# VH-VL binders against q8rwq4r167to367, part 1

No score or structure here was measured in a lab: all are predicted.

Target 1, 201 residues: q8rwq4r167to367
Amino acid sequence: LALEDIDGSPSFLEKALQFIEKYGTKIEGILRQSADVEEVERRVQEYEQGKTEFTFDEDPHVVGDCIKHVLRELPSSPVSASCCTALLEAYRIESKEARISSLRSAIAETFPEPNRRLLQRILKMMHTISSHSHENRMNPNAVAACMAPLLLRPLLAGECDLEDDFDGGEDNSAQLLAAANAANNAQAIITVLLEDYGSIF
Positions, changes and structure headers below are counted from each chain's first letter, unless a header gives other numbers; antibody chains aren't numbered by Kabat.
F stands for the ipSAE by ESMFold2-Fast; E and O both for that by ESMFold2, at different seeds; each is averaged over both directions (binder to target, target to binder). V2 = 0.75 x the mean of E and O + 0.25 x the DockQ between their complexes.
Where letters were taken out, [cut] stands.

## First folded at step 1 (VH-VL; framework fv_belrestotug)

Design b01
Fold by ESMFold2-Fast, scan of step 1:
Formats: structure tokens, sequence, C-alpha cells
Structure b01 (fold): chain C 201 residues (1-201), chain A 124 residues (1-124), chain B 108 residues (1-108)
């Protein structure tokens, strides 16, 4: 649903993704460089008041932050806790060829179709940006660092059903280490999905 | 196939308004931006503004701000350019032009399809 | 606004010769946001090149675009009779969109 309104027209998210693909590929630091929070909030409010289209003269950094705002506000993560677990298990395979094959299978076999379509759509935009890295300075790792926390929220929240358990209740340093490891894993997973986009989707 | 067909020539007095139409066919009307560009006799091309037919949002060149209004009708796949307070210097051929874009790898732009032009003559 | 200056204003050449047309911007333009158009008398402009160097659909190989930053070039490697026309460069990286003044390629 996130990509289409109930009447079948492109959603705010879909329009913002199209804008970044059309006008953001040459913008240095796109998706990394933050816009003024008040400007982002104003633009989201303008959408809700009927200004539903992005013009070519919009600030690409504001539109990028609108994408992040929508993803952050989604009731459920684009990738569910069980799907995050499947991706993490596939990612931990040592062989690059087996890892890519397992990621493709995990996505094709475990993801509900709406979630698969949403992830693929967002990754398409991210892949397009990273393909212009010589111009925008955003390689796959950089794009993944910006977007992974929004795409793999259950992994960062510790909601994935892994065999490894972690008792973070006793001190803050253990909690910070667990959070850092989860963030690194999320970024690494998304980086592989971007680098091998054509093999996986 | 893809076509943009504009309304016929107009002759106006100074101070009047003119409204030119541009009817699109052969593609999904709301997927492409539509520009308006004019050309005075023997002169070069001058960009006036652009409309996104999906939501109706517009952007205008400063020179035309307050005098030009771009609108669309999605039911007829038609874009309109209205220019008010006409002066003899507004005598020109007015073109609508579709904004080209590609959806995979090649996110590039240009005005790939143009209307045939509408001649607007404003008497001195 | 970005001002585009085309040179020369007029090129007088014979069929078979190479034409080189220059477009200089007053400020840096992303190379993806520069297009070239051909216009013949009584006709609408025709897109030749977009993104500084990408040929539009149906445009012959003899047309090529190059350049980045502030300096852009349109080259017609071997003029055909139908190539004698006015050529315009146009930037679409910054609002307002702007066109160059045009270069007329005329038969000698």
Amino acid sequence: as target 1 above (201 residues)
Amino acid sequence: QVQLVQSGAEVKKPGASVKVSCKASGYTFTDYYMHWVRQAPGQGLEWMGVINPSGGSTSYAQKFQGRVTLTRDTSTSTVYMELSSLRSEDTAVYYCARDLYYDSSGYEYGMDVWGQGTTVTVSS
Amino acid sequence: EIVLTQSPGTLSLSPGERATLSCRASQSVSSSYLAWYQQKPGQAPRLLIYGASSRATGIPDRFSGSGSGTDFTLTISRLEPEDFAVYYCQQYGDSPLTFGGGTKVEIK
C-alpha cells in the first residue's frame, strides 16, 4: 500500500522516489545530507493540505528527508522481524555466491508480496543513486548507511528471532555494543542487496 | 503514436488575454511534465514554465510571473497556457513540449516531443 | 539564472564537412542537465542530445555531444543536406530553464 493510494494513484512515497531518481542523481551527498527539520515538516504538511506533487525546483535534500520521514512513520517496517532474520541468516553464509543465492531465495520465498515490492522499489532508487557515485559521492555502502536503519527496523530493535541471545538489561555498555553490531549488520545486508541488485531482484 | 496537438492561431489586442491548449495522445498524460516555450519572430527560444499534469503543480520563469497560468484537464489529456495583459512583445509562436525521462539506469531529461506551435499575434 | 552563450553565431559550411558548435554556461551545469535541439524554419525544435552526450531516439550517429561544467560541444561529424538548421543548447539543472542564443549552420 505504501506505493499507491487507495484509488490506485502513486503515493507520496512513490512520487518522492521518482523525484530523487529524476533530479537527485547528480546531487552531492543525496540521502546523507540532512535538510532543515522545519522545512521537511512543512513539506509533509503541504502534501497533507493538497500539494501532492514535487516540482523540478524542489530541494532534493528536503525530498530525500521526506522519503525517510514516510519510512520512519510506517506502522510496520518494510522488512518484518521474521524477514530480517531470514536476511541475516543468508548474509552470514561465508561463500559470496551462496550468500547472494540465499538472499535471493529468502526474499522470493519468505517476504509477503507487498513487502517484497516495497523493498525492491526503494532499493531501485538507492541502486540508481549509488550507480552515479562518481557524481554524487554516494557509493553503495554510503547509501546503505543512510537507509538501512529505516528498512531493517526490527533488526536494530532486537526483534529478530536469532539463536544468539543477548542480555542487555544489566548495563548500558553491553546495550550500546549490541546496537552497534545490529547497525553494522543492517548496513552490510543492504550493501550486498545494492551491489548485487540485478542478481537478487 | 505520441503526439501533442495545439490549438489554432490567435490574434489579440494589447491588454487582452490568450489561452492556448495542448492535447496529448499516445502516452500516459500524467507520467510526464509539460513545458511551455515561446519564440518571437526571428528570435531564439524562451522558457515560460512547466506543469506536472498529475497534481497540477507549476513553476514559472520570473519574467512571466503573475501573467502566465498553466493548468491541465486530466479527463481530456490537455494542458493550457493562459497569458494575460498582452503586449506587442508577446507576439510569438508558443510551444508545448513533453519532458523526457527514463526509468532504469538512464535518469536523463530533455524535451523529446513538441507541439506544432501556436502563433499568437498582438497588434501594436 | 544560468546564461548560455553559443558560438559561433553562424557557421557557413559545405556538405561533408565537420561542424563544431560551442555552448558556454555562466555557471557550472551538471552534464546530465544539458540538451541540444535542432530547429528548421517553420518547425518545432527537435531533441538531438540530452545529458550532454546521450543521443535521443532516432538521431543519427554523426551527431555527438560532449563537455561538462561550463563548456559543452555539439559535433556533426559529416554534414548532410538536411543538417543545415539552427541549433540551440539548453540547461535544465537550475530554474529557470534557459536556452542559448542559437548557432545557425548554413550552406556555403
Scores: ipSAE 0.000, ipTM 0.450, lowest interface PAE 15.8, mean pLDDT 83

Design b04
Fold by ESMFold2-Fast, scan of step 1:
Structure b04 (fold): chain C 201 residues (1-201), chain A 124 residues (1-124), chain B 108 residues (1-108)
Amino acid sequence: as target 1 above (201 residues)
Amino acid sequence: QVQLVQSGAEVKKPGASVKVSCKASGYTFTSYDMHWVRQAPGQGLEWMGVIDPSGGYTSYAQKFQGRVTLTRDTSTSTVYMELSSLRSEDTAVYYCARDSPEYYFGSGDAFDYWGQGTTVTVSS
Amino acid sequence: EIVLTQSPGTLSLSPGERATLSCRASQSVSSSYLAWYQQKPGQAPRLLIYGASSRATGIPDRFSGSGSGTDFTLTISRLEPEDFAVYYCQQYGSSPWTFGGGTKVEIK
């Protein structure tokens, strides 16, 4: 259960998102700066052992990495392969106004409710962080760069391509270009969702 | 124990501005979004906008874009709705309403608590 | 913007009868994106149902919601005197949030 435990209480992810919204807005490089992997794993274990609350004196970088850790470990991407395809098709519309409208429609009409709730909840936290860029130095593009690979995993895995694979080339250079284009598209899509959050959600 | 208490009735002339307050108590103010909804006499409910009290982020209905401004004061747990360039058709009861978080209640964006309403009358 | 159309506009019934209220959307709405509110004269609206079918805390079990896509229903199985009020549906699946025009449930 991504945002709620079985008893209906806030999940580890939800508590971490709340912590970042309350205590992370003035932290320079929040979501970008990495914490020690062992520290993150220790904090996750402490939660499992009953330390279920984040206190104000927690390291925000550790909590930020806890969010990323949870998203990486989800069995299924927050955004499915078909939903990634819908977002990519909407994003490719040249008119900014039509693009925003199409992204709104894609999210409202094609996303299963749990996926929409999870994406919207994470984007709310990301939008809050990017809204304080003067203090934390994390504008929408920077936040998107950090989070997009975790939210749009099928796009990075090549499962959302609108064009048939060009399988004639096992050229390493062609594969690197495809990966770079996918990463740029994921970042751009999330950036639009952040910059126009109020028009889309 | 959750309460949303709004400011008192206002009477304004066309072209004036009105600022309505909504003071929250009984919960963590910054953890819940606050919506504004109005209702003209004998008419239905009309959504105006939402504010995130933590980040100060706002989103407005297109009809009110450019005339409505939502703000908050975290030190007093109060949200404000300011509507400018008032017209007679802005005569309505204005409500603040809390967004119930999906993780807590399973109802995200459904309005679980409402203020008592503030009557704004615009007449020449 | 999703337009919600409620029908009938007025429903005249007696206590003890079943009330069935309809809400139709101009575009498909997920079943979890629809709420129902009750409003009595001089009072703020009260949340009854969220996610199309989940009862809000403190709401009696005579209230039930159903539906998906573009077609949603609120049912009151046996009307009590306090249930005569105006009922509004609301979608929260996409911005902007929109409300139906309301159905007034009145005494015959």
Scores: ipSAE 0.000, ipTM 0.450, lowest interface PAE 14.6, mean pLDDT 83

Design b12
Fold by ESMFold2-Fast, scan of step 1:
Structure b12 (fold): chain C 201 residues (1-201), chain A 124 residues (1-124), chain B 108 residues (1-108)
Amino acid sequence: as target 1 above (201 residues)
Amino acid sequence: QVQLVQSGAEVKKPGASVKVSCKASGYTFTNYYMHWVRQAPGQGLEWMGVINPSGGSTSYAQKFQGRVTLTRDTSTSTVYMELSSLRSEDTAVYYCARGRYSSGWSPTYYFDYWGQGTTVTVSS
Amino acid sequence: EIVLTQSPGTLSLSPGERATLSCRASQSVSSSYLAWYQQKPGQAPRLLIYGASSRATGIPDRFSGSGSGTDFTLTISRLEPEDFAVYYCQQYGTSPLTFGGGTKVEIK
């Protein structure tokens, strides 16, 4: 029920996404600039206490962090480990045209409907923000950098089949390198989904 | 106001070790990776390695593996670069540079702030 | 490792002219993870551009970056006296992090 409450009304996440699309497009550094953690926690609590609408006088950076808060707290990743593997396999295709086609097929054929709908909804907001990069300074790559770790959590956790199992520990250089490569791959995948949004969804 | 302040110039003999410090201020020290980059006289920039100040984990360029050690002290917000078995070709300006985080979980390795540099001269 | 080749090595121009600096990668740079730095004699490098095209805080709009894959460009639309310096590109798409050899922009 990530996008809808049990009664079918828009969820906290859906309302926050709509707010960013309406009021966030001209805000420099939107989705990148962090708000005060206590203010984000307070706003989440206010929602639970009946302040269920985001009004024009809200801080867009607080609302952006509310989106990130919800995505971190979801019981399961927006993209499951198996779906993440499908995206990574499609992304590794060297022909750009074949890559886009394979990403479209992977999303259409392997994603459960709720996961596909959630990913598409979040990418719609991200695409809207990146299309206003002249005003907000958030191009597709920058938006992807902020959001990819929240959308492709299994890739960051090393749960995708195309990643080597790595043994790590504190002060292990291989662990640090593997994490950096996973983050780079996640950002690259989300960047393609944003740049070719209309061809994929 | 972000600042990275490095220790002063060093003159060392071949075979010695040098330890350069970089003190960070104006931000949360543990939220950003710290990198080390050197520049030999009249030459370009060369990446040496990175440290995660939160856990202390490190990664080094292959060329420096076994000779460089990166450490940090979270109580003083200071990163250290120690280079051992010094050779004349290690004569360079050594920079610390802050790697930029995007969100809390996307480490990016472009450098938004640099220390002023520490000149290390290795001469007999 | 990705090797970055900058050209030309030296670019001699007059104030008011446009400077176009090239950076070519031996392999595709993922996610356009490419930055540009300016370095003046005796000083640390200064970040100009990251993510191939995003201008860093405080950098004048005469500086712009473009490109993707293996071909990247830094453009200075109208050179000011303070712009004569050495410029380095840097990729951060894969480890190890690598820099180009630099382009010196000097007064004609």
Scores: ipSAE 0.000, ipTM 0.420, lowest interface PAE 17.5, mean pLDDT 84

## First folded at step 4 (VH-VL; framework fv_belrestotug)

Design d10
Fold by ESMFold2-Fast, scan of step 4:
Structure d10 (fold): chain C 201 residues (1-201), chain A 122 residues (1-122), chain B 108 residues (1-108)
Amino acid sequence: as target 1 above (201 residues)
Amino acid sequence: QVQLVQSGAEVKKPGASVKVSCKASGYTFTSYDMHWVRQAPGQGLEWMGVIDPSGGYTSYAQKFQGRVTLTRDTSTSTVYMELSSLRSEDTAVYYCARELYPDWYGSEMDVWGQGTTVTVSS
Amino acid sequence: EIVLTQSPGTLSLSPGERATLSCRASQSVSSSYLAWYQQKPGQAPRLLIYGASSRATGIPDRFSGSGSGTDFTLTISRLEPEDFAVYYCQQYGSSPWTFGGGTKVEIK
């Protein structure tokens, strides 16, 4: 969705993803470590003013936060509420082999093509980072923890159409438990998509 | 029991190099990152670097970059810390320490070696 | 580099009293990746708390951690004789990993 500019050239997001794949794989805590907020805002502004290329000497943590900034600012989630529901249903299958097959089918059959392409593109970068965990200390669980809330927003907002996601009350304790369960499910789903990337995409 | 056993005390002259060993036992050596931390007499803890024993990948604190080298020998389950161009301010106890989790996610250190005293004197 | 400042430098208390130790970071610590260690003279450090508030295996429940962002606290609810030691905080939210200067808890 946000991978190309109106003229068909690579977007800010696509350029940032390429930068992380090329220069971020050996950076400890990449995607987890926060950059200075002012520096991130400055870099986004510079892009808008025509400084559209990331060079090798950029701060990888700033570029990582630029990716999160774009995803956070998207008008709609990369994965819709119905798509999140499909992923969660597939993830609940207890057999690992059946789970992977069901996740592949859910993505192929449920996702609009632009959303599937966007998710796959972001997961490709995340998979590249987690495949270099020995250098950057960001394994699939760690990468998923950082990125899942930005990718599966409807799941965390309680918008998925599954009956067990709703407790029927406004008890703060029950609400906090439901939110924690949703966050754990989002992270777990993204972790499986990263660990079995080659089997799913 | 999980155990880290370090080599004995060293006395070196300024300008020399020292190589300290840390032998691991009781767990899968290649599954856990190994950190090196030093402590000068009467001072606090100072992180030096970390090594992934599986891939051999290393990361160093900027202060030690160019002087410290971390290596491992998978056949003996041993990590090494070599510090070159020694100065009097390098006099310290040097510790190896294993990460708590084997998933490259965090760096809290749960198992520590007994420490190796390195004295740099003329 | 994130600088961790521990206060007080020395805390003089009697057995049975509550100890409260502060650790402040120069920048926000990502995901509350902050640990506390105990060190006794002649010994290696011992992990007490990780992730700001999780107790390590075998650590008594009188030790508790709290805080987030730049302000973290270690609390020992009722000091035992064996708790008189130096305590260090450590952040692992960003490279390089850094330690605080330590707080010495000593007998009054």
Scores: ipSAE 0.000, ipTM 0.440, lowest interface PAE 15.5, mean pLDDT 84

Design d19
Fold by ESMFold2-Fast, scan of step 4:
Structure d19 (fold): chain C 201 residues (1-201), chain A 122 residues (1-122), chain B 108 residues (1-108)
Amino acid sequence: as target 1 above (201 residues)
Amino acid sequence: QVQLVQSGAEVKKPGASVKVSCKASGYTFTNYYMHWVRQAPGQGLEWMGVINPSGGSTSYAQKFQGRVTLTRDTSTSTVYMELSSLRSEDTAVYYCARHRYGYTKPWYMDVWGQGTTVTVSS
Amino acid sequence: EIVLTQSPGTLSLSPGERATLSCRASQSVSSSYLAWYQQKPGQAPRLLIYGASSRATGIPDRFSGSGSGTDFTLTISRLEPEDFAVYYCQQYGTSPLTFGGGTKVEIK
């Protein structure tokens, strides 16, 4: 249960997501601006020592980095390699209406229920932030740029790619281009999920 | 040295209750959840429940709801498992085991007690 | 609840051989929250692997875990005499926590 502790109480991740939804919407650069690494490590340790509530006076950038830290440390990605492939195939459809419909179907038909719930929960927070872009300067594309690599890790790791890219390419420039394309695809997919959140979930 | 030391073997009659203790040492007691797992003779492991020693909150497997009670005493770093309305099917070795609580859900059990044999016979 | 099915029930091998143990889940295990334990007669279980593939402190590198979703594997690359034991998989992705039925690795 990524969103609940074993005793059924909200997890560290769930509490951090709730904090950002309540206190992060008016914070310029939320989820993009990095906090001091030592402050993030201190706050994680304080949670483990019993400071399990995020109060209104917490630094929102520290809490945002706590969310990223949790997602980075999960043993497996919120979205599996096969689910990333399904999302990428759906995203490549040229018609906007068909693309949205295909993304909805991919999520409903291929995602295990716990993974779907986790992705939807995180996207809900991200959607809330991007819906206040006038105040925080974080539109859907900007939020997706920050979060997509943490949500679609197999796509970034090349686990969804079996293309010619990896054969005969010892060129550093070719490797960098392949990585950039994967990152752009991840960002684009998450951006669509945010822009059309109500049509997909 | 991290150690979980459990109380000694118990022999009970059907309908009685049993209370097993698990005393922790060598680490910060309130930073680790404590699980209880049992094993009937010749059978596999069965999860019973878990307690958060910091707040005292508990979660139980549905099969044991209403019969099992987990408690702790932070002054002695001890967790207790009480099982009531004992049946012959409750004959088993009962283990306590800790997991380090944290944001990454480390609910795997890294240190186990030695086990307490509970025999229920008429 | 997630039911874990281990196979085979008993694996008879000689020291020096490779052991491959399977654990199949009735539904997908979130974030590969799967652990493996070793139990010798008269002893408590000992943690070997967590997060499907991470080796616990003090566990020899001949033990490795792999898999995701519903299919997980524990591999012992070269059996030592002390490795003959019962092995259990355990999921911690959802409550209640559940264990597999165990695989006994015995001397042939």
Scores: ipSAE 0.007, ipTM 0.553, lowest interface PAE 9.5, mean pLDDT 87

